# Designs tried in a protein design chat: VH-VL binders against Collagen alpha-1(XVI) chain (COL16A1). Part 28

Target 1, 182 residues: Collagen alpha-1(XVI) chain (COL16A1), of Homo sapiens (Human) (q07092r50to231)
Amino acid sequence: GFNLIHRLSLMKTSAIKKIRNPKGPLILRLGAAPVTQPTRRVFPRGLPEEFALVLTLLLKKHTHQKTWYLFQVTDANGYPQISLEVNSQERSLELRAQGQDGDFVSCIFPVPQLFDLRWHKLMLSVAGRVASVHVDCSSASSQPLGPRRPMRPVGHVFLGLDAEQGKPVSFDLQQVHIYCDP
Key: E = the ipSAE of ESMFold2; O = the ipSAE of OpenDDE; V2 = 0.75 times the mean of E and O plus 0.25 times the DockQ between their complexes.

## First folded at step 18 (VH-VL; framework fv_nepuvibart)

Design N105 (from N82 with heavy chain S53N; at its last fold request DockQ between E and O 0.82; V2 from the best seeds 0.82)
Fold by ESMFold2, look of step 19:
Structure N105 (fold): chain C 182 residues (1-182), chain A 119 residues (1-119), chain B 107 residues (1-107)
Amino acid sequence: as target 1 above (182 residues)
Amino acid sequence: QVQLVESGGGLVKPGGSLRLSCAASGFTFSNYWMHWIRQAPGKGLEWVSYIYNRGSYTYYADSVKGRFTISRDNAKSSLYLQMNSLRAEDTAVYYCARTYSGRYPFDYWGQGTLVTVSS
Amino acid sequence: DIQMTQSPSSLSASVGDRVTITCQASQDISNYLNWYQQKPGKAPKLLIYAASNLQTGVPSRFSGSGSGTDFTFTISGLQPEDIATYYCQQYDNRPYTFGGGTKVEIK
């Protein structure tokens, strides 16, 4: 596993507010500064075909944000390798990843429960030709995912990036991990 | 092979309406934002509108806002532009083009369809 | 709106010449600038994105540079097939805007 709070230097970024939590882990308030690091520093050996991304997060009321990347990895030219996109109008997550045939493969997960202004644990699991999203201990959704190109350890990793304007997105975070053997 | 083919252009009088179509093939249409860009005869390029890959959001250039409506049907891999209250300055070749999302290049364009607004 | 000022509007050059076209944005657009080639009666074709990245299949004689507000496009050895109009285009923010174009002709 990779602790992305450390790998993305969130604790060392002074513009990110750290809020004490009497009942749990420290809260990181994102949105004031870009969250990005070179992929080779976050994932030195790349991201394998099978992995899990786990976040504990609080989505805020985003009246001016339409879609944004919760998580994105680009290539050296800034073109996307993999993106997990939040769509606030549809209350959904969209996964898009470079496919073996040169186009993107994608799937969509309805997650209306994430939009209730409460803390949630979100897991994206990619295994074989299936991607799954789990929210908390109850909700799960699985979708077919076409064959993917392996993610290369090039480019940059982003957390909380507006899809239209490329600006930091405001949300609260307690946990973000990637597990490379789900 | 990525292909985009526009249709529906023609001659129309000022105040009239036309509906343009753009048929997509050779790629997964629903992965891409779609745009309309136009070019008046002998002139440069002007961006007109875009629509998100899922159709959830749209945006328009000020010159067409309120008169043009962009839409898409992902099941038919088709993009549309409904053009109402047409004016002489809307005369142009209309191209459809795709992007991954915001802040990405127009990597593929259709060949265009001519709209002529004249009395 | 971000205005793109492209220069020159036209030029004539000999085969083998180096051709330089400039584009200036009215505000900082970082490296969010594309260059397109358009031949008469045809759609634009993407040559360069992100100011300096060559699109797949584009010959290496085409190049781009710049960041912020000032951008340059270069053809290092003009070929007869390069006769076209070239456009810069910013994609930093909507509305996405184009330069006025540069018509390149062979002497």
Scores: ipSAE 0.753, ipTM 0.896, lowest interface PAE 1.3, mean pLDDT 91
Fold by OpenDDE, fold request of step 21:
Structure N105 (fold): chain C 182 residues (1-182), chain A 119 residues (1-119), chain B 107 residues (1-107)
Amino acid sequence: as target 1 above (182 residues)
Amino acid sequence: QVQLVESGGGLVKPGGSLRLSCAASGFTFSNYWMHWIRQAPGKGLEWVSYIYNRGSYTYYADSVKGRFTISRDNAKSSLYLQMNSLRAEDTAVYYCARTYSGRYPFDYWGQGTLVTVSS
Amino acid sequence: DIQMTQSPSSLSASVGDRVTITCQASQDISNYLNWYQQKPGKAPKLLIYAASNLQTGVPSRFSGSGSGTDFTFTISGLQPEDIATYYCQQYDNRPYTFGGGTKVEIK
């Protein structure tokens, strides 16, 4: 798999605070600066059509960030190819991906357990026409996903981007990985 | 093909109310933010309001805040604009348009519906 | 609010001419700038997004450039069907704001 902490150069970003955790891995506090890299640097062969995204994160209470992209990949023109969106009001995740006909396909996952101000392990699996979300060891959900357009390898990868103004979103991160075989 | 069709425009007196509708087809309505944009006769374009794809959040231009309410019914692929306390300066062609989310272009527009506020 | 200043307000050119329209933002909007074409009695149509990306289906004679505060829209080889009012629009921040428009006519 790919360690996105390194691929996104999070450790080299001075605006991201690195907090020592005596009980576990280093904590990265995002929100002070945009987190983005060219897709070709993060995924030299492009984001796989089938993948698993694994994060260990702590969502903070947002007063101004209503909907934001935890993870997003755009094309060369800056248009979205795939987005994992967090809806704070609904306490849900939404996966949106470009469909084969140029429309977007999507599915929603209720995940209220992510919003308790504690650390959680989140896994998103996208395989064929099914997307699945697993939170810790206590909950898993699968949803159908329409046929997707193959992703273009040129574009940008974003982590923690609000959907209204494109500002960085504040949350804490310990782990972020992409695996090719979900 | 993507299609947006506005309706509900007409003549209304100042202080009156009107409800506009926008019927969407040819795309998955619930995957896009929807907007209202208006154009006074012979004038430029003014953004009015948007609503998130799932309808959780809305935003309004200061000129209509407190008077207009944007809403949507994804099951009916429909967007609405409830306009209360209408003023003469609200006279315009009202367009519905879609975006993926914030910071994306209005890639498709309806043909517009005319709202005339006059005594 | 971000103000968009568009110039000129109107122009007349001959078929085949190169037409240039400019748009200036009151603050840095990066490349979050669209160009629309509105023909008489019709809704606006997206031509260029993200300052320089040609929308699908739009003729290649249309182009856009710029970043930050200064943007340019160009028609290379004006055609009779290009008679319209053109608008720039920023989508960097709310409220989304449009330029005043440029009415393009054929001599």
Scores: ipSAE 0.923, ipTM 0.957, lowest interface PAE 0.5, mean pLDDT 95
ESMFold2, look of step 18: ipSAE 0.701; ipTM 0.884
ESMFold2 (binder alone), look of step 18: mean pLDDT 95; pTM 0.960
OpenDDE, look of step 18: ipSAE 0.890; ipTM 0.948
ESMFold2 (binder alone), look of step 19: mean pLDDT 95; pTM 0.959
OpenDDE, look of step 19: ipSAE 0.895; ipTM 0.949
ESMFold2, fold request of step 21: ipSAE 0.703, 0.676, 0.681; ipTM 0.886, 0.878, 0.880
ESMFold2 (binder alone), fold request of step 21: mean pLDDT 95, 95, 95; pTM 0.959, 0.959, 0.958
OpenDDE, fold request of step 21: ipSAE 0.923, 0.922; ipTM 0.957, 0.957

Design N106 (from N82 with heavy chain P105Y; at its last look DockQ between E and O 0.07; V2 from the best seeds 0.00; counts 0 for: pae O 7.4 > 2, placed apart)
Fold by ESMFold2, look of step 18:
Structure N106 (fold): chain C 182 residues (1-182), chain A 119 residues (1-119), chain B 107 residues (1-107)
Amino acid sequence: as target 1 above (182 residues)
Amino acid sequence: QVQLVESGGGLVKPGGSLRLSCAASGFTFSNYWMHWIRQAPGKGLEWVSYIYSRGSYTYYADSVKGRFTISRDNAKSSLYLQMNSLRAEDTAVYYCARTYSGRYYFDYWGQGTLVTVSS
Amino acid sequence: DIQMTQSPSSLSASVGDRVTITCQASQDISNYLNWYQQKPGKAPKLLIYAASNLQTGVPSRFSGSGSGTDFTFTISGLQPEDIATYYCQQYDNRPYTFGGGTKVEIK
C-alpha cells in the first residue's frame, strides 16, 4: 500500500510535532500547518475503484464543534473529487465522491465511539458500489454508494481541513495508509 | 444549471415579521452550506447567517442574532430565513448563496428579494 | 470581527487601462480572501478565490495577489463590460466580512 505519512512528507515538515514514546509508536501532532501535497505526487495514477483508507488517530476536544475533512482530494479549482467529512455534533462520517453523471454521491456512517478522546483505528473501504467503515475491529457499517468518477491526478490531497474555512485541524496521528485491494 | 430563487420579500412596519424562502435546483442541495447575505439599497454587502449542509450548525451576525432564524428543508431543496422584530436598518435586498466542500467562497447567488421596513 | 478596508471607493479609467484596487484586513487572514464583481441590479459574481486563483470562465485580464493583511486586485486591460462594483471578502473567520466596494467607471 501507499504510506501517506511518506507521500505527504509529514516527517519532513518541521511544523509537525513528532512525539516519541520509547514504548510505543511515533505520534505526529497535526494542526500547526497545512498538510497538503499535489495529487500527482501522492497518487500519480489516481485511486482504483476499490481501495481502503486506514488511519490510527486521536481526536481532540477542539474538534468537537467542527465539521472538517479528515481526508480530501480536490481538483485544480479546489472542488472535491473525494472527501471523508467528520461531523462532530452528529458524531458521524460522510463519504462524498464525484458521481458519474452528477454532483456528488455520498453515504453517512455513525461513529460515536471516535469522540471519546482515545486512540482508534479507522478503516474506510470502497468496493464496487458499497462503502464500509470499521472502527477498532469491533464495529462496522456498510452503505450503498452510487457510481463514481475515477479520481484524476489533479488538485491537492489534504489531511485535516476545517470544512467551513479550509484551515488546518488539530489531531494526533500514528498511521495513515491507502491499500488498493480492500 | 444551478439556480437559487428567493421569495417572500415585501413591505412591513417596524416590529413586524417576514419569512424568506430560497428554492434551489440544479444541484444536490444537501451537499452545500447555505448563507443569507444582504445589501441595503445603494450600499455594500453584509453577511447575515449560515446553516450547515444537514442543518446541525448555524451562525448569525450580531446585528440579527436573536431576531432571525435560518433553517432548511433538504427534502424540498429549500432554505428559509424567519425575520422577527424587524427594524428600519434591516431594509435590504436579501440574497441566498451557497458554499461547497473544499471551496471557501460563494460561487452561486440568487437574484435577491427586497425587504423594506418602514412606517 | 475582521474589518476589510477597500481602496479606492471609486475610480474612472479608460478602456485598455490597468486598474488596481486594494483591500486591507484588520488582522492576518493568510490568503483567505475572495474578489467579487457586481453589476447594477444584479447579484455578485465570484472572480477570484484564495487571493490569486481565477474562477473558471473568468477572463485572464483579472488577477489577484497578496497575503496576510494587504491584497491587490488588478484588471490588466479595462473593457467596457468591466463597469461594476468590486468587493473583497474574507473567509478566515466568521462573521465573513466584505470590503466597502470599489465602483469602476469608464471615462
Scores: ipSAE 0.399, ipTM 0.772, lowest interface PAE 3.5, mean pLDDT 88
Fold by OpenDDE, look of step 18:
Structure N106 (fold): chain C 182 residues (1-182), chain A 119 residues (1-119), chain B 107 residues (1-107)
Amino acid sequence: as target 1 above (182 residues)
Amino acid sequence: QVQLVESGGGLVKPGGSLRLSCAASGFTFSNYWMHWIRQAPGKGLEWVSYIYSRGSYTYYADSVKGRFTISRDNAKSSLYLQMNSLRAEDTAVYYCARTYSGRYYFDYWGQGTLVTVSS
Amino acid sequence: DIQMTQSPSSLSASVGDRVTITCQASQDISNYLNWYQQKPGKAPKLLIYAASNLQTGVPSRFSGSGSGTDFTFTISGLQPEDIATYYCQQYDNRPYTFGGGTKVEIK
């Protein structure tokens, strides 16, 4: 798998505050600087057809009114190839990916439990024509997903990007991994 | 039915400014990326600029960068192009066109509005 | 920028003829190419997207093929209403660029 904390150079970004947690792992406070790297650096071979994105995060109250990309990979033009969007108004996640027919394929997951100002473990799994979301160990949902176009290792990877102005979104992070064996 | 209607074109002197508008109807405007594409008289097509559907992400051709500003008002289903420091080579019919998110073809165009820059 | 070289610049053919237009990209653009029809005094109309997909409502006599750098647009059985200028357009990279156009006339 891939540790995106390292591949996105989060530890080397001075603007990202590192908070020691005596009860657990290091906390990264995002929002002060853009979190982005060229896709060719993060995923030189692209994303596998089947993968799991795992995050341990805390959403803050000021993000509860925003729509933003928790995770996104763009093409060379800046258009999305794949994205995990947070809809704070609907309290849901939307997985969107470029479809084989030139349109996006997507699925939506209600996740109201992410918005309680507490730490949560979020797991997104994509396996064939099915995408699943797990929040902690108490909630899980699966949705059908249309056929996807293979992701090209072009463009950029983003973490915590405002959908409107492209500004960094403030939230706390402990873990972000992509596993190739969901 | 889908409709795009440009307006605001006219005659302007070099160095002048002009603001174009594109009124959209018959579809959910905020779901589409919007573009300006121009065509000089008797010439081919030149892409000018685009703006994302829900955000303020914009991009400009080098020929207009720093002079033109694309914007949109989704509540009014309207697209705009503020053109400053106009040059003779900016003379063209300006079309607004849409692309759906995830699709990269211009499936609907307006009728165009003529901008003439002349001394 | 990606240059699109379109040929021929103009052609004249008879009703019912097969018409072929080519577009060559300065670099590999995969299948990221569209074809448009523009009639005099009108806005362009999308005919083909992604190199070979026929837009909804477009007659089946229109088709496209190709990938990489070389693309072909075909009218199988030219009709009088097909008098127009046709353009290819790449969307592999910004800025999006068009071919020079091909003016199609009827003999």
Scores: ipSAE 0.015, ipTM 0.614, lowest interface PAE 7.4, mean pLDDT 91
ESMFold2 (binder alone), look of step 18: mean pLDDT 93; pTM 0.936

## First folded at step 19 (VH-VL; framework fv_nepuvibart)

Design N111 (from N105 with heavy chain N53Q; at its last fold request DockQ between E and O 0.88; V2 from the best seeds 0.87)
Fold by OpenDDE, fold request of step 21:
Structure N111 (fold): chain C 182 residues (1-182), chain A 119 residues (1-119), chain B 107 residues (1-107)
Amino acid sequence: as target 1 above (182 residues)
Amino acid sequence: QVQLVESGGGLVKPGGSLRLSCAASGFTFSNYWMHWIRQAPGKGLEWVSYIYQRGSYTYYADSVKGRFTISRDNAKSSLYLQMNSLRAEDTAVYYCARTYSGRYPFDYWGQGTLVTVSS
Amino acid sequence: DIQMTQSPSSLSASVGDRVTITCQASQDISNYLNWYQQKPGKAPKLLIYAASNLQTGVPSRFSGSGSGTDFTFTISGLQPEDIATYYCQQYDNRPYTFGGGTKVEIK
């Protein structure tokens, strides 16, 4: 798998506070600076068509009234290829990806659990025409996803950006990994 | 093919109300932000309002805030603009357009519908 | 609000000519600028997005450049079908604002 903490150079970003956690992993406080890297640096072969995105995160209260992208991959022109959107009003996640016809396919996952100001482990699995979300390994949901266009390997990867103006979104992170989902 | 078709325009007196509709087809309507953009006769373009893909958030230009209401029915692939307290300066061709989100282009527009506010 | 100053407001050129339109933003908008073509009685059509990316299906004679505050739109070889009003538009921040437009005519 890919450790995105390293691949996105989060540890080397001075604007990201590193908070020692005596009872667990290091806490990275995002929101002070954009988190983005060229896809080629993060995923040399491009984001796999089938993958699992795993995060251990704490959503901040001030994001509860916003819509933002927790994870996004764009193409060379900056156009989105795949996005995991956090809808704070509906307390849901929305996965959108480019469809084969150039339109977008999507599915929604209710995840009210993420909005309790506590740490949670979030797992998004995208495999074929099914996407699944697991929260804390105790809650799982699967949704159908339309056929997707193969992702282009050139573009940018983003973590935590506002959907309206692309500003960094504040949240705390302990873990972020991408695994191939066979 | 992507298509947006506005309707509901017409002549209305100042202070009156009008409801515009935009019928979308050829794409998954619920995956896009929808916008209203207007153009006064012989003038430029002015963004009016947008609504998020799931309708959870709406925003308005200051010129229409408090008077206009944007809404959508994703089941009907339809966008609406309820216009109240209309003014002469609201006279314009009203276009609906789509974006992926906030920082993306208006890649498709409707043909527009004319709203004329006159006494 | 971000003001978009477009120049010139109108121009007349001959078929085959190189046409250049400029757009200046009141603040840095990075590359979040679009160019649209609007023919008489028609809706605007996206030609260029992200300052320099040609929209799918748009002829290659259209191009855009620039970043920050100054942007340029170019038609390399004006064609009769290019008679229209062209608009720049920033999408860096709400409200999304347009330039005043440039009316392009053929001599």
Scores: ipSAE 0.920, ipTM 0.956, lowest interface PAE 0.5, mean pLDDT 95
Fold by ESMFold2, fold request of step 21:
Structure N111 (fold): chain C 182 residues (1-182), chain A 119 residues (1-119), chain B 107 residues (1-107)
Amino acid sequence: as target 1 above (182 residues)
Amino acid sequence: QVQLVESGGGLVKPGGSLRLSCAASGFTFSNYWMHWIRQAPGKGLEWVSYIYQRGSYTYYADSVKGRFTISRDNAKSSLYLQMNSLRAEDTAVYYCARTYSGRYPFDYWGQGTLVTVSS
Amino acid sequence: DIQMTQSPSSLSASVGDRVTITCQASQDISNYLNWYQQKPGKAPKLLIYAASNLQTGVPSRFSGSGSGTDFTFTISGLQPEDIATYYCQQYDNRPYTFGGGTKVEIK
């Protein structure tokens, strides 16, 4: 698996506060600065059609105001290749990815449990024509996903980006990993 | 084969109301934010309003706030603009357009529908 | 609101000429600037996004450059079918605002 804390250089970003708690894991407080790196640095061999994205995160009260990209990869022109979007009013995750037909394929997952101001482990798994979301090993949702265009190792990867104005979004993070053979 | 077609324009007296429609085809309507943009005859372009993919958020230009209501019906692939308390300054060709989300270009526009507000 | 000042308001040039249109934003908008072409009686058409990226299907004679507050749009060899009004538009923040337009005519 790929440790995105390392690949996105989060420990080396001075604007990201690091909270070292001897009773618990390291906490990264995001929102003060943009989190972005070139896709080829994060995924030098691309992202295969089957992968899992795992995060341990805490959404703050301020986070729930709008829609934002928890995770996004763009192409070289800044247009989206894949986006995982949080909609705070709907309490949902929306996955949109470039489709083989020249439009986006998408699915939506209800995740009301993420908005209770507690720590949660979130897993998005994409396997062929199905995408699934698991929260805390206690709930799972699967949705059909149309055929995707392969993700090219171009453009940029973003973590925590407001969908309207492109500002960094405040939330706390303990873990973010990509697994290419889940 | 993306197509956006506006309808519902016409002549209305000041203080009157109109409802514009925009029919979408050739793409998955629910993947996109939808916008209304207008252009007064012989003038430039003015953004009017947008609505998120499933209608959860809407926003309006100050010039129309409180008078216009944007809505969508994803099952019919249709966008609407309810215009109330119309003024002469609202006379324009009204276009619908799409974006992926915020900070993306208007990549497809409809051909427009003319609204004339005159006594 | 972010004001977009576009110059000139009109120009006239010969086929084959290089023409240049400028657009200035009232605050830093990074590269969040689009250029549109509007032919008489038609809707606007996206030519360039993110200041310099050519939209699919747009002829290579069109180009854009700039960042921050100052942006330039260029037609490197004017053709008769390029008669139109050209608009810049910022999309950094709502309300999304347009320049006043530049009407391009052939001599």
Scores: ipSAE 0.806, ipTM 0.914, lowest interface PAE 1.0, mean pLDDT 91
ESMFold2, look of step 19: ipSAE 0.778; ipTM 0.904
ESMFold2 (binder alone), look of step 19: mean pLDDT 95; pTM 0.958
OpenDDE, look of step 19: ipSAE 0.907; ipTM 0.952
ESMFold2, look of step 20: ipSAE 0.725; ipTM 0.888
ESMFold2 (binder alone), look of step 20: mean pLDDT 95; pTM 0.959
OpenDDE, look of step 20: ipSAE 0.906; ipTM 0.952
ESMFold2, fold request of step 21: ipSAE 0.797, 0.792; ipTM 0.911, 0.909
ESMFold2 (binder alone), fold request of step 21: mean pLDDT 95, 95, 95; pTM 0.960, 0.960, 0.960
OpenDDE, fold request of step 21: ipSAE 0.919, 0.916; ipTM 0.955, 0.954

Design N112 (from N105 with heavy chain N53H; at its last look DockQ between E and O 0.83; V2 from the best seeds 0.82)
Fold by ESMFold2, look of step 19:
Structure N112 (fold): chain C 182 residues (1-182), chain A 119 residues (1-119), chain B 107 residues (1-107)
Amino acid sequence: as target 1 above (182 residues)
Amino acid sequence: QVQLVESGGGLVKPGGSLRLSCAASGFTFSNYWMHWIRQAPGKGLEWVSYIYHRGSYTYYADSVKGRFTISRDNAKSSLYLQMNSLRAEDTAVYYCARTYSGRYPFDYWGQGTLVTVSS
Amino acid sequence: DIQMTQSPSSLSASVGDRVTITCQASQDISNYLNWYQQKPGKAPKLLIYAASNLQTGVPSRFSGSGSGTDFTFTISGLQPEDIATYYCQQYDNRPYTFGGGTKVEIK
């Protein structure tokens, strides 16, 4: 298991507001500063081919014209090796990853429940030729995913990156983990 | 091999309309944002518009906003530009080009199609 | 809008010469700058992205450098096939804007 709060140095980033509530867990308010670290620091041997990404997050109001990467791992040239994109207008998630033929393979998950301004636990599972998204204990979606290239420990890892202008995106986070055995 | 082929250019009078097409092949069209860029004869390049890879977001240069409409049909791997209320200053070669998203280079361009707006 | 000032507008050089083209942005664009080559009657071709990254298949005599507002494109040994117009282009923010171009000719 990889704790990305630690691996992305979120506690050490002064621009990220830490909200302590005696009755609840620590909340990290993202959006004021870029969240990025070299992939070699976060995943020294690269992101595993099969993994689960788990977040406990709160999506705030987003502009009508905003799409953004909740999670992205790039190569050294800034192109994605894998990305999980939020489309606020369509209320969906899109997973894209480098395919074996060099182009991207993708699948789309409807997740309207994430956009109700409440806390949710989101899990993305990537295993074999299938990707699955679970939201809380009550909903799940699976989609076929084309054959992928192995992911290498080059480039950078991002949380909360606007797809149009590359600026930090505001949302609240309690947990973000990667598990190698989904 | 990535290929982009524009069509639909021609001569049109001021105030007229024209619809450009861009046929894509050799890549997964629905993975890429698509753009129109134009170049007046003997002049430099001007970005015109983009459309998000799934069609839900568009943006236009101020010079064409309200007159041009960008659209795409991912099932046909095709990009379109509907141009209304054409003016002489819209005379240009129109290129389609792709990017992965907003902060990425135009890595492949079509050959262009000429639009001439004159009385 | 981010304005891109490109210099010179044209130049002539001999085969084998080092050619330098500059581009200045009206505001800080980090490294979000591309260089394109356009031959007469043809579409632009991407040479350099992110200020300094060579596009796949582009000869190593082409290079780029710079960050912030000041950028440089260099051809380290000019070849006859390099006759073209070269454009810089920022992609930090929309509308995406191009420099005015530099026409490169062989003496």
Scores: ipSAE 0.727, ipTM 0.886, lowest interface PAE 1.4, mean pLDDT 90
Fold by OpenDDE, look of step 19:
Structure N112 (fold): chain C 182 residues (1-182), chain A 119 residues (1-119), chain B 107 residues (1-107)
Amino acid sequence: as target 1 above (182 residues)
Amino acid sequence: QVQLVESGGGLVKPGGSLRLSCAASGFTFSNYWMHWIRQAPGKGLEWVSYIYHRGSYTYYADSVKGRFTISRDNAKSSLYLQMNSLRAEDTAVYYCARTYSGRYPFDYWGQGTLVTVSS
Amino acid sequence: DIQMTQSPSSLSASVGDRVTITCQASQDISNYLNWYQQKPGKAPKLLIYAASNLQTGVPSRFSGSGSGTDFTFTISGLQPEDIATYYCQQYDNRPYTFGGGTKVEIK
C-alpha cells in the first residue's frame, strides 16, 4: 500500500504540528495549511479502480457544523473525480465519483460514532459497484455504487478541505494509507 | 441532457410573497449544490443563495437574508425559493443553477423566471 | 465581499477581430474565476472555468488567462453568433460575485 503521510509530505510541512503521543504513534495536527499534492506524485500509476483508504483520525468539535472533504482527487482542470465528504450535521460520510456518463454516482454512510471526539480507525473500501465503510473494525456498512469512469492520472490529491471555501479543516491524524484491492 | 426549468414568477405587491420552483432533469439532482441567481432588468448578475446537495446547509446573500428561504426535494428533483417581504429591488429574472460544491462553476443554468415587485 | 471590476463595459468590433475583456478582483482569488456568455433574452452559459479551462462544447476561439487578481478573456476571431454580454465571476469565496459585464456588438 501507499503511506499518504509520506506521499503528501506531511512530515515535511512545517505548518503541520507533530505531537508526541505517549500512548502510541505520532499525531499530526492538520488545518494550518492546505494539504495537497499532484496525483502523479502520490499515485504514479494513478489511483487504482479498486482500493481501500484507511485513516486513524480524531474529528474536532468545531467541524461538527461543517461539511468538508476528508479525501478528494481532482483532474487536471481541478474538477473532482472522487470525493469522500464528511457531513458533520448528519454525522455521515458520502462518497461521490464521476460516473461513466459524466454525471456523478454516490452513496452515503451513517457514521455517528466518528463524532465523539475520540480516535477512530476509518476504512473506506471501493470495489466494483460496492463501497463499504468500517469504523474501528466493529461497525460495517456497504452501499451500492453506480458505474464509475476510470480515473484520470493527472490532477491533485487533497486531505481536509472544506466544501464551501476550500479552506483547510482542522483534525488530528495518526495514519493514512491506501491499499489496492486484489 | 441536463435541463433546469424555473417557474413561479409573476407580479406581486411590495410586502408580498412568492414561491419559485426549479425542476431538474438529465442528471442526478441529489449530487449537486443548487443555487439561485438573479438579474434585475438591464442589470448584471447577483448570486442569491445556495443549498447543499443533501439539503443540510444553506447560505444567503445579505440582501435577501431573513426574507428568502431556499429548499430542495431530491426525490422530486426540485429546487425552491420562498420569497417573503418582497421589495421593489427584488424585481429580477431568477435563475437556478448547479455546482458540484463550493469553488466550482455554475455549469448549467435554467432559462429563468421573471419576478416583478410593484405597487 | 470580493469586488470584480470588468472592462470595458461595452465594445463594438468587426467580424474576425480579436476581442479582449479584462476582469480585476479586489483580492487574490487564485484561479477561481469563470467567464459566462449571455445572449439577449437567454440565460448565462459557462465558457471558461478556473480562469483558463474551456468548458466542453465551447468553440476554441474563446480563451481565458490570468491568476491572482488580473484576468483576461479573449475571442480570437469574433463571429456574428458571439453577440452577447460576457461576465466574469469569482468563486473563491462566498458570496459569489460577478463583474459588471461587457456588451459585445458587431459593427
Scores: ipSAE 0.909, ipTM 0.953, lowest interface PAE 0.5, mean pLDDT 95
ESMFold2 (binder alone), look of step 19: mean pLDDT 95; pTM 0.956

